# Designs tried in a protein design chat: VH-VL binders against Pre-rRNA-processing protein TSR1 homolog (Tsr1). Part 7

Target 1, 166 residues: Pre-rRNA-processing protein TSR1 homolog (Tsr1), of Drosophila melanogaster (Fruit fly) (q9vp47r84to249)
Amino acid sequence: APFLVCLLPMHEQIDPMSALEILKSCDSELVVENSPSGIVYINLPRFKQRFAFVTPPVGRGNELIALDYLKVCDTTLLLTTAAFGDDEIFDRWGQRIFNMMSAQGIPTPVVALMDLESINPKRRPAAKQAAQKVISKLLPEEKIMQLDTASEALNVMRRIGGQKKR

## First folded at step 1 (VH-VL)

Design p17 (framework fv_ponezumab)
Fold by ESMFold2-Fast, scan of step 1:
Order: sequence, then structure tokens, then C-alpha cells
Structure p17 (fold): chain C 166 residues (1-166), chain A 123 residues (1-123), chain B 112 residues (1-112)
Amino acid sequence: as target 1 above (166 residues)
Amino acid sequence: QVQLVQSGAEVKKPGASVKVSCKASGYTFTGYYIHWVRQAPGQGLEWMGRINPNSGGTKYAPRLQDRVTMTRDTSTSTVYMELSSLRSEDTAVYYCARDSYTYRVTSGYFDYWGQGTTVTVSS
Amino acid sequence: DVVMTQSPLSLPVTLGQPASISCKSSQSLVHSDGNTYLNWFQQRPGQSPRRLIYKVSNRDSGVPDRFSGSGSGTDFTLKISRVEAEDVGVYYCMQGTYWPPTFGQGTRLEIK
């Protein structure tokens, strides 16, 4: 059975489809199948694994629907960005949904930092550090993973594939 | 045949709000970003922001983020761009443009454009 | 913000002659993924912009082969090998490598 992964933006302005496109770039031999329900299946021959990606609706009023997605997923990939300021790694939506997720005891997520390559090079070290600081407070042992390149996408897929299924 | 059809010209008073629509046809509406770009008379192109019709997720230009709101209606395959607190400097032709999902929200391929909507802000 | 500078701003050309437009970015547009997100658009009088070139040198579907894009890093060029009457308009370069996406100020091509 495939690993079911929830792509969960921690900022309303993050496009989870952008993350999915980066993940698809990790291997030239990927087989992608789109379901009528919106689930995207990715077969990664390199790891001999199948993944299924789902994206819940985001924003105020969608918290319970997002939690319903998280309940059935094997792993959650939290999508973060510093593109809107170092003090807004999690916006109000991100703070809210993370607190609700934590209260339910949803399995430890994998955390990705997106769009670092689109930030001025001089500002990137500070941006990465700010994001890691936020994550370290909430998930003390979790190291944030960059997700901008095909190489980084392969690392993220490997980490996701190493998680236990529910 | 891919087509983006925008709403008609608007004349507004300073301080008012304007809402421009962009109706998509000929492709899977939720499969592509829609960007908004404006052009003041005799001037160049200014990127305003984009929306993902599938998720509703938006990214706005820093200069406009306090006045711009982008939304969509998947049942009508229509994207809306609302600009509030209008000033005479907002007089421009407003365009919607389609983009494939990109690895970054700023890659901007803009492969198909709407015909444009003229917004005039005058007293 | 990345500043995109085009030259010349006004380009009068005789029909059938070549035309060349320069675009310079304030910083390198090469992303770590190896791609350069530099695009060229054409806007004919009274019409919406139309994409001609994406990722430096790739011609869009239906764009005549007399249009070509080239360049790397911070310096890019759009060339028209033989200008036709229908080429009159304003040409814009655009970068998508850095937030926010930015356009050049435009080059007006006119027939003389």
C-alpha cells in the first residue's frame, strides 16, 4: 500500500502544488497517477515505494477538514517559508492548525522550508535560522529540510519513506 | 482552446473598491495558477499577485498586499481580483494570465493572457 | 527587488532588417537547480502581452523562428532576424528567479 502523505501549508500563501512539483522532480523515472478525488500517486522505483499525496483546504474555517485529512495520513509534510518575513514562518493559520494537530496526537511530521532560493542570498542564512528556531520550539528533535531543488526533493522523499505507516 | 475572458471597463471614485473577474475555459481550471498584472497608461507591466484555483492560496506583491484580494469560484471557473482604497495612480489596464504550477511561486511563465480590463479612477 | 534594465527603450527598425534588445538583471538569475527564469513578452498596440520566449531561449508554441533568445547570468538578448510589420509593439523581459517577479521597463519597436 502507498505511504499516504498530507501536504500541509503552515502559511496560507504557500502553494502546496509547488511543493508537489518539486517532489515530482526527484527522479526521472517517476510514475505519476492522478485520482479523480484529487489524490496524486507517485511510484518511486529508486526506493521501490509508492506515495499518495493529498492537500487539504487551508485557511480560517477549514481546520476540522484539514484535521480529517491528517487523521488518515501516514505522514504529514509541513510546508514553511520565510519569503514573507522571518517572523511569519507560521502565520495565524499555521499556529492554529499545528496546535490542533498536536492536541490530537498526530504523528511527528516532516518539515520543509520552501522558496529559500528566491530570497536574496545575503538574507538566506538568517531566514533558514529563523525557520529552524520556530520548528525547534515546537518539535525539539526535528531538523527542517530545504525543498527547492530536485536533490533536496529526493532527500525529503527518502525521509518520508522512512516513517512508520499508521 | 484556452481562453481567459475578463469583465468590462470600470470607472471608480478615489477611495472606492473595484472587483475584476477573469473567466477561464478550454482547460482544467484547477490545474494552473492565475496571475494578475497591471499596466498604467504609457507605463510598463507590474505584477500584482497570483492565486492557485485549486487551493485558493494566494501570493501578493509586497506593495499591494494590504489592498489586494484574489479569490476564485471553481463552479464558474472564475478568478476575481479586488483592489480597495483606490487612488488615481491605480488607473491602469488589469490583466489576468495563466501559469503552469511552478517549483516556486515566482517563476511566472504566463502562457495565456486575458484581454485586459481598463480601470479608471477619477473624481 | 531584482531590477531589470532594457536597452534601447526605443528601437526604430527598417522592415526586413534585424533588431536586437538587451536585458540586464541587477543580480544573476541562475537558480541552484540550473534553470534561468528569464522570459520575453511582446505587446502589440491595444493588445494584451504574448509570451515569446521562456527560460532564456525556448520559443513558445506558434512563435516564428525569426525570434530567438540568448544570454546567461545577468545579460540577456532578444533578437529578431528579419523584422516584419506585425512585430511593432513593446517588448518586455521578465525574471521569475527571485521574489517578487519583475519586468523590464519595455522596448518600443517601431517601423521606419
Scores: ipSAE 0.000, ipTM 0.510, lowest interface PAE 12.1, mean pLDDT 84

Design p18 (framework fv_ponezumab)
Fold by ESMFold2-Fast, scan of step 1:
Structure p18 (fold): chain C 166 residues (1-166), chain A 121 residues (1-121), chain B 112 residues (1-112)
Amino acid sequence: as target 1 above (166 residues)
Amino acid sequence: QVQLVQSGAEVKKPGASVKVSCKASGYTFTGYYIHWVRQAPGQGLEWMGRINPNSGGTKYAPRLQDRVTMTRDTSTSTVYMELSSLRSEDTAVYYCARYGDSFEWPYMDVWGQGTTVTVSS
Amino acid sequence: DVVMTQSPLSLPVTLGQPASISCKSSQSLVHSDGNTYLNWFQQRPGQSPRRLIYKVSNRDSGVPDRFSGSGSGTDFTLKISRVEAEDVGVYYCMQGTYWPPTFGQGTRLEIK
């Protein structure tokens, strides 16, 4: 079976389809298949792995549905951004859903930071540090991974594929 | 097949700006960085900067940071490099190049044909 | 920035004879992933650069087997086993291990 990954935005302004497009760029030999159900299958032959990506609805009222997605996934890719301010890495939705996930056990999360290169170069170190600080407070052993380039996408895919399948 | 096609030669006066285009085809435009490299007559290659076509994120060589701007248009798969406050020292051939920057994938494996920019009065 | 130094800068070679170009980096090019991101480019007169070699010794598709790369750490070599007329041009080494990417100053290969 494919390795099932939940793309979970920790801010309502993050478009998870943008993250998925970056992930699709990780390999020129990569094969993508879209399902009528909304699942996106990615076959990455170089890793001998097939991935299935799902995106839950986000925002107020969708908490339980998002948790249902997480319960069936092998891992979760938490999508973060500093584009809306260093003090808003998680918005209210992100804080709420993360608290609920923590109460029920988080399924081997990987954390990605998007849009860092869209930020003024002088402010990028502070933005990256702010994001890492938020993640380290909640997940002490987790290191945030950038997700802007094809090479970073490959590193994220490798990290995801190395997780234990549930 | 993978190809990068650049705009034509430009002749500019000192103090003017020049904007060079680089149109990509034959691959997923947003999957690869585009780097800009220039070469003055009789000189070697000088890296100018790069753009991530997916995010629009840029990084420039420190020497050029105050004068260079890179942008992209995803609807036309085109990257632009604009250099302002031109000096005679900016006379060069300007190249765009695809940069995979991934574990097994190529660094600058495909190059545009080059755009000659001449700055003189 | 990492400094890349090539020698010789000018290399006259007789057709059919071997040619060798040296490239030295100011620091080790071994990446934390275990790979060494040293590349070689060829620029024929009036043409864009073309990548010949990536990761020290791997030939790009379509590059003749008379071209070979070798080396480790800070010392690298591009070798052409038997020079042909079409090989005339300038050869550049380039490191991709450290940001920003940097090029050597170039070696001009000339016939005779």
Scores: ipSAE 0.000, ipTM 0.444, lowest interface PAE 17.3, mean pLDDT 84

Design p19 (from p11 with heavy chain G99L Y100D D101T R102Y S103Y F104G Y105S P106E L107F; framework fv_ponezumab)
Fold by ESMFold2-Fast, scan of step 1:
Structure p19 (fold): chain C 166 residues (1-166), chain A 120 residues (1-120), chain B 112 residues (1-112)
Amino acid sequence: as target 1 above (166 residues)
Amino acid sequence: QVQLVQSGAEVKKPGASVKVSCKASGYTFTGYYIHWVRQAPGQGLEWMGRINPNSGGTKYAPRLQDRVTMTRDTSTSTVYMELSSLRSEDTAVYYCARLDTYYGSEFDYWGQGTTVTVSS
Amino acid sequence: DVVMTQSPLSLPVTLGQPASISCKSSQSLVHSDGNTYLNWFQQRPGQSPRRLIYKVSNRDSGVPDRFSGSGSGTDFTLKISRVEAEDVGVYYCMQGTYWPPTFGQGTRLEIK
């Protein structure tokens, strides 16, 4: 059965399809199948794993739908960004949905930081630290992973594949 | 009832700093960003920056970034805006206003304004 | 930054007559969530701005129904069906779709 991954933006301005494109670039040998229902299947032979990626709708009013996606997934890839300010790693949607999912109890997710390479190089250390600080308060043992390049995407896929299936 | 109450008028010399307060009441302080907007005499509205009261994170207008500092005190539900190296062109009424991008509530409540006069 | 352009900048109106203010944005204000975050504010002499309209056409609580907003994309209009003496002031459009929020130059409504 595929390893079911929820791509959950923690900021409404993050396009989860951008994250999917980066993840698809992780290996020249991977096979991608798009289903009519919007599920994206990635077969990664190197890891002997098949992944299925789903993206819930985000923003005000979509909380319960997002939680329904989270309940059936094996893991969640939380997508964060500092592109809109190091104080908005989680916007209000992100804060709200995280509080709701935490209250219901979910497996520890994987956290990705996008768009760091689009930020002024002088500000990147502060931006990454700000993101890590937010995550460390909410998930003390979780280390944030960059997701900008194909090599970083491979590391994220490896991390996801190492998670316990539900 | 939702209110934003600002500190009183200030008169400053060029080169000085001014710190204006904005006290929020009647809502969850950490649920809304507080923005600062100023208006020079007879002129339009100029956005200065904003603070997220939950995180303390700030974002400032580029032309003011070197001189503006915004802070908050969650125990008193108060936001502060400090402007340094004052010039005569900083003479304006300074407003705080709340904004919630998640609920789409943009500047639905404003403070009464604080007049800052910079003169020799 | 998104540029907001209002016209006219000065609007003399006879009491009881209609008034119309135009607001144009340098790019479409439709957000990725499908909403258009275009607001209208009124500033009476000596007072702070007061929001009249949000999301193009929705009136705030307490705003008289003689005020209406319309438009889409880059072109927006605020209409006052019958101007009253208390309407004297400056009117501003403002976009919240793109960061940072930006205001039009303002339209001064005056009784002639």
Scores: ipSAE 0.000, ipTM 0.503, lowest interface PAE 13.5, mean pLDDT 86

Design p2 (from p1 with heavy chain D99E L100G W101F S102Y G103T Y104S R105W P106A F107M; framework fv_ponezumab)
Fold by ESMFold2-Fast, scan of step 1:
Structure p2 (fold): chain C 166 residues (1-166), chain A 120 residues (1-120), chain B 112 residues (1-112)
Amino acid sequence: as target 1 above (166 residues)
Amino acid sequence: QVQLVQSGAEVKKPGASVKVSCKASGYTFTSYYIHWVRQAPGQGLEWMGRINPSGGSTKYAPRLQDRVTMTRDTSTSTVYMELSSLRSEDTAVYYCAREGFYTSWAMDYWGQGTTVTVSS
Amino acid sequence: DVVMTQSPLSLPVTLGQPASISCKSSQSLVYSDGNTYLNWFQQRPGQSPRRLIYKVSNRDSGVPDRFSGSGSGTDFTLKISRVEAEDVGVYYCMQGTHWPYTFGQGTRLEIK
């Protein structure tokens, strides 16, 4: 059965479809199938894995729907961004949904950081460090993974594929 | 640059329906609620409802819920507000306005307004 | 529905003098995330509303620093430290904490 992944934005400005396009670029030989229901299937033969990606609606009033998506997924890819500065790695939606997930006993997710390539190269190490500091407070042993390029996407796919199936 | 551009003025007879459009540009369409707010001549602002363009979910003012329908088209970044069974009391300027989910950009950008006149 | 009550409804003010508008809500506007979603809007004659203040006291980019918001719970104030001619218009408070969203009646600011 495919490995079911929830793409969960932790900032209301993150378009999960943009993250998915980067993930789709990880291998020239992968096969993508878009379902009428909105599920995106990615067959990645080099890992001997089939992935199914779902995106819950985000924002105020969608918390319970997002949690329902999380209940059926094998893992969650939390999408964070460097585009809005160090104090908005998780915005208010991200803070709220993460608190609700934690109260519910969500398994350790994979965390991706987008948009480092959009900031001044000399500031990127400090931005990545600031993002890691935020994540380490919430998930002490989780390392944030960069997600801007095809090669980084392959590393993210490998990481999520290594999670325990529910 | 963020812009919300609305369709032109409408004149309708009582009992008719009107459908107003709001085309968004300059931002990620699916990351912001779009609200509809109306203003009768010389009166204050009245909230009508909102749509989440991501999932299409809507919340309508209870007074209007039997007559108002909000939809969106993600391919054109356009939100629609349809009001049926029009009455003279529905004569107003209708505005669309953007709201961020949790960033406190509540109605930070507004359309130019669409005048709807209901008369016989 | 949450009732938003503004006072005064009409505010004549002399150029260069301060102006103050009160907004009271029938229920607490503190949301479950700890934020208070109280906003202030300005509508100049013939124009769309423009947001001045969000979350009680945060000024929008491009809004002059003579505008300030304050308050908590159910009692909020918009202050203009020195009124200018371009400030003429109607000011509305609005709550985004509870569905449905509701506006105050508006306060018309005029130069006397």
Scores: ipSAE 0.000, ipTM 0.488, lowest interface PAE 13.5, mean pLDDT 86

Design p3 (from p1 with heavy chain L100Y W101Y S102E G103S Y104G R105L P106W Y109P; framework fv_ponezumab)
Fold by ESMFold2-Fast, scan of step 1:
Structure p3 (fold): chain C 166 residues (1-166), chain A 120 residues (1-120), chain B 112 residues (1-112)
Amino acid sequence: as target 1 above (166 residues)
Amino acid sequence: QVQLVQSGAEVKKPGASVKVSCKASGYTFTSYYIHWVRQAPGQGLEWMGRINPSGGSTKYAPRLQDRVTMTRDTSTSTVYMELSSLRSEDTAVYYCARDYYESGLWFDPWGQGTTVTVSS
Amino acid sequence: DVVMTQSPLSLPVTLGQPASISCKSSQSLVYSDGNTYLNWFQQRPGQSPRRLIYKVSNRDSGVPDRFSGSGSGTDFTLKISRVEAEDVGVYYCMQGTHWPYTFGQGTRLEIK
């Protein structure tokens, strides 16, 4: 069975499909299969792993459905951004869903930071630090991983593949 | 590239029904809701309803719920909006628009619009 | 239904001058999650609407910084600091807090 990954936006303006396109760029030998159910299968030969990516409903009123997705996944990739301000790394949806998933003991996620390249170069170090500060308060031992380039995507895929399968 | 492409203009007689299509491409069809919004000539925008393409669940504006039906075909990534018992007041441009689930914030992109004219 | 009221309905502006559009809702647009689901859309002649602003004050990608949104509760404003020729069109506020979603009547921005 493939390693099942939930792509969970922590800001409702993050498109998880954008993250998935970056992840697909990680290897030239990667094989992608889209299912009618919306699950995206990625076969990554260099890691000898098959991944299945799912995206839960996001936004108000979808919390319980999102939690149901998280409960059946092997791991979760939390998608964060600083593009909307240093104080909005997690928006209200992100804060709420994270509190709910933590309360229910859902497995420790991998955290990605997107759109850092869209921020003024002078502001990028501060933006990355702000994002890391938020993550460090919520997940003290976790380091945020950038997800903008193919090279960064490969590092994220390696980190995900290192998680224990359910 | 994310795109919504709608069917062509329709001319209908009062009492008929019209079915407008909205074909999605460039994204995972079942991960986004599709809203329908119409605009009568020289008038403002009116929200008609939305469909969740995954399960097919719909929510319609109360004023239109007895006459509007929204469906989808996941094999062709197409949403349909059917409006029955057409009246002259239904003459409008009909738009589909994407929303990330039911956030109420996206409405992006919009289809190019379908002109429906109801005349005798 | 929540009624969205815009003023003015017609807004003639000289190029380079500021423009301001008001939007008032018949009830609070603050949702139970603490967010205010008030959006602004632009519709240029013959084109589909385009989102300019979401959640009161956040500019959409590619929207010039001369556009800004502000307000709270039931009273909202869209401002254009320096009107350009390409800004001609109709501007709509929209609420996504309450079902059904509703739009304002629209404000037509015209040059001169």
Scores: ipSAE 0.000, ipTM 0.488, lowest interface PAE 13.0, mean pLDDT 86

Design p4 (from p1 with heavy chain D99G W101D S102Y G103W Y104S R105E P106A Y109I; framework fv_ponezumab)
Fold by ESMFold2-Fast, scan of step 1:
Structure p4 (fold): chain C 166 residues (1-166), chain A 120 residues (1-120), chain B 112 residues (1-112)
Amino acid sequence: as target 1 above (166 residues)
Amino acid sequence: QVQLVQSGAEVKKPGASVKVSCKASGYTFTSYYIHWVRQAPGQGLEWMGRINPSGGSTKYAPRLQDRVTMTRDTSTSTVYMELSSLRSEDTAVYYCARGLDYWSEAFDIWGQGTTVTVSS
Amino acid sequence: DVVMTQSPLSLPVTLGQPASISCKSSQSLVYSDGNTYLNWFQQRPGQSPRRLIYKVSNRDSGVPDRFSGSGSGTDFTLKISRVEAEDVGVYYCMQGTHWPYTFGQGTRLEIK
């Protein structure tokens, strides 16, 4: 069975398909298969592992559906960005869904920070710190990972593949 | 030479859609945001939205989010802005502009503009 | 949305004399990082806008020293120490602190 990963945006303006395109760039040898149901399968020979990516609906009214996705996935990749300002790493949707996940005792997810390469280099340390601060409120041991380049995508895939199947 | 080159003028009927292109050259396409700004005849500037060419992530002005779509093609270093359900009020010159990031360094390099006329 | 108000809207000026344009925002433009994201643009007739100033007072490369920006919080000024013929055009202030980005109405600089 493939390793089932939920791509969960913590901001409504994040396009999870954009994150998936970056993840696909991690290895020239990977094979992608798109399912009619919207599941995207990635076979990564380098790790001898097959991943299945699912994306829940995002935004007001979709909280319970998103939580149902989380219950069946082996891990969750939380997608964050500082493109909307250091005080908006999570929007209202992100804050709400994160609190609900926490209340239900989710396994430790993997957290990615996108769009950092598009931010003024002098602002990147502050942006990283702001994102880390939000995550650390509930997951003190979890370190946020950058997700902009192919090499960063490979590191994220390796981190995901190291999680226990549920 | 850093440059943004836009597609030519368009004339559309009310209710139609228009798709304007913006081709980037002279810099790393995926390192900068591309914004879209429009200007109605004799009026000021209005920000429409932006796209991150690296991941394809977009953010649109609330007034336009139901009608505007921004996409990119990294193989041709081109950004597209599509506006649907056109009204006479959408008659404007549409500009693309490069930004260093979303908050601080927007609009440092501009395209030449594309005139879109909506008339019956 | 943050409202940006420019004054005057029309500015006739004599060649070689100074000119000053005011820009006021309906909310503070200081972002949580301590920076103030106020920009000034020039649009000459028939041309695309060109950024002159970013973050209140920083002049873009190639912009003459006669242009300067100042201000804080909600009150900002663009000054031209000695107006030249090529300065004719419309000047816009713009805030990048709050979403959505908003521009002032524009100030038309004309030679008397």
Scores: ipSAE 0.000, ipTM 0.456, lowest interface PAE 18.4, mean pLDDT 85

Design p5 (framework fv_ponezumab)
Fold by ESMFold2-Fast, scan of step 1:
Structure p5 (fold): chain C 166 residues (1-166), chain A 121 residues (1-121), chain B 112 residues (1-112)
Amino acid sequence: as target 1 above (166 residues)
Amino acid sequence: QVQLVQSGAEVKKPGASVKVSCKASGYTFTSYYIHWVRQAPGQGLEWMGRINPSGGSTKYAPRLQDRVTMTRDTSTSTVYMELSSLRSEDTAVYYCARSDFYGSLPYFDYWGQGTTVTVSS
Amino acid sequence: DVVMTQSPLSLPVTLGQPASISCKSSQSLVYSDGNTYLNWFQQRPGQSPRRLIYKVSNRDSGVPDRFSGSGSGTDFTLKISRVEAEDVGVYYCMQGTHWPYTFGQGTRLEIK
């Protein structure tokens, strides 16, 4: 059975398909199969694992639908960005959905930080540090993972695959 | 020495589009966000959105998202705000304002002088 | 959207006397990072707004110390200890905790 992963944007302007394209770049031997239902299957021979990625609708009015996706997944990859400022690592949607998922006891997610390459190089370390500070307030032991390059994507896939299967 | 200089007043017909510019000087253009805030005659302030001049990333107020577009030109250190499908309620003074790139936003430490946009038939 | 409610809307004051403006939010302004993104702006007649206070109580450089901000959660206050002639204008509170950012309706400070 595939390892079911929810790609959950914590900011409405994050495109989860952009994250998925980066994840697809992690291995040259990777096999992708698209489902008519929107599920994307990724077979990663290096880890001897098959992953299934789902993306819930986001934004106002979609909270309960997103929670339904989270309840059936083995793990969640929270997608964050510092591109809109340190005060919006989680926007209003992200804050609402995180509070709801926390209240329901959904397992500890993996957290990815995107778009650091769109930020002034001199300020990238500070931006990453600010994002980590926000995440550490909500998830004290969780370390944020950068997700911009193929090698970073491989590290994220390894982290996801190491999570406890539901 | 930090300055934000906006384009001149505009008069538009209902249904038209308007494009307001904000030219930055006295600092590194790509290191600070630019926000747009408008004020209808005799009314309060309304946040419209912001742009990151470095990557061009934008964030818009939900009620304006379908009609507003923000862009920038790094060669001239200029930000543009375009509002389409104009209605009488869009008559306002439009301000650009700067905020710290990695600060606890919004700070709005420097403001442009404002651009009056009048929508009349 | 978070509703920001200011009171009073009109504030006539005698020169040298103190003035106080209240700002209430419909939701807590404490962000997930522990900070409270409540700011105060001054707009003098015919001019662009100017920031006075950020994150509840931090005064901008160049802002006189007679201006002070306080509050927590949903209740905030801007105080002017001794009103001067240049203080005439409209004062706005503004929240940056919840998107979209919202402003209070403004308080017009006038000299009696």
Scores: ipSAE 0.000, ipTM 0.474, lowest interface PAE 14.5, mean pLDDT 85

Design p6 (framework fv_ponezumab)
Fold by ESMFold2-Fast, scan of step 1:
Structure p6 (fold): chain C 166 residues (1-166), chain A 119 residues (1-119), chain B 112 residues (1-112)
Amino acid sequence: as target 1 above (166 residues)
Amino acid sequence: QVQLVQSGAEVKKPGASVKVSCKASGYTFTSYYIHWVRQAPGQGLEWMGRINPSGGSTKYAPRLQDRVTMTRDTSTSTVYMELSSLRSEDTAVYYCARETWYLGSFDYWGQGTTVTVSS
Amino acid sequence: DVVMTQSPLSLPVTLGQPASISCKSSQSLVYSDGNTYLNWFQQRPGQSPRRLIYKVSNRDSGVPDRFSGSGSGTDFTLKISRVEAEDVGVYYCMQGTHWPYTFGQGTRLEIK
């Protein structure tokens, strides 16, 4: 069965569909199937990898619905952004949902940082450090992965496909 | 030391607009929602709305949403509340307040700005 | 909108005696995260409101232990075990569970 992946924005301004478009760019030979239920299936036959992506609603009032999505997923791709400054890698929604996830046991996480290519090149090293600092506080052994290009998308897909935990 | 410092008293004519500022210091400005609460003379507290200083998203009390606008300037750590089409019943002290992690828990308040609407 | 109803609205109290204020909400204040966002604020004459209690029963730092909050669902109480002169002012309950946020009418505590 495919790896069921929850695309979880850690900022209300992140569009998870934008992340999905980048992920779809990871291989020229991939097969995508969009289901009527909103699940996006991505098959990479060349690498024997199969994924199903789901995106919960975000923002105040959607906490329990998002947690229900997380309960059924094999892994979680946490989406963070550099677009809104170093203090907003996680917004208040991201901080709240992450604290609630820890009480239920987090599915094996992968953390992606988007929008580095969209900020001033001079600021990019500081933005990466700020993001890593936030993540390391919450997940000491996790390193952030960039998610802006097709090459980066392939690396994220490999990381997800390497997960073993239900 | 956390502080919220508001702009000075305003006297306006009916139909005018007023813009009150609230300057934050002593904490990470984008990490806390700022709410506006007003109090007419001798009356209770009325919630007006809130802004997320980070993304700029707002929620307004339905009664006021056609007349109230909240904005922020992250470079100066300042939140603004503008109320248009002023009526005599808008005469009140206007407070900004910082919301903690817990909803409705306002831990720091501005000193208040008196707005008087008179002919 | 959720209606918050306080009683009494006027509370004359003798120094050193206990005082109790009731707050009732028209809807349950339990949020989707399992927490109840019922807050109590004190406003002394001519001053900004001050947070006394958040999440039903948690005292703000610097608030004397004479103040305690309790309750669940729709029924909440603020108690002062021994009223002191500095306690005069208006007390407001407020809910943060539902949009828009709403305050009670206020209870004026006076020394008799």
Scores: ipSAE 0.000, ipTM 0.515, lowest interface PAE 14.7, mean pLDDT 87

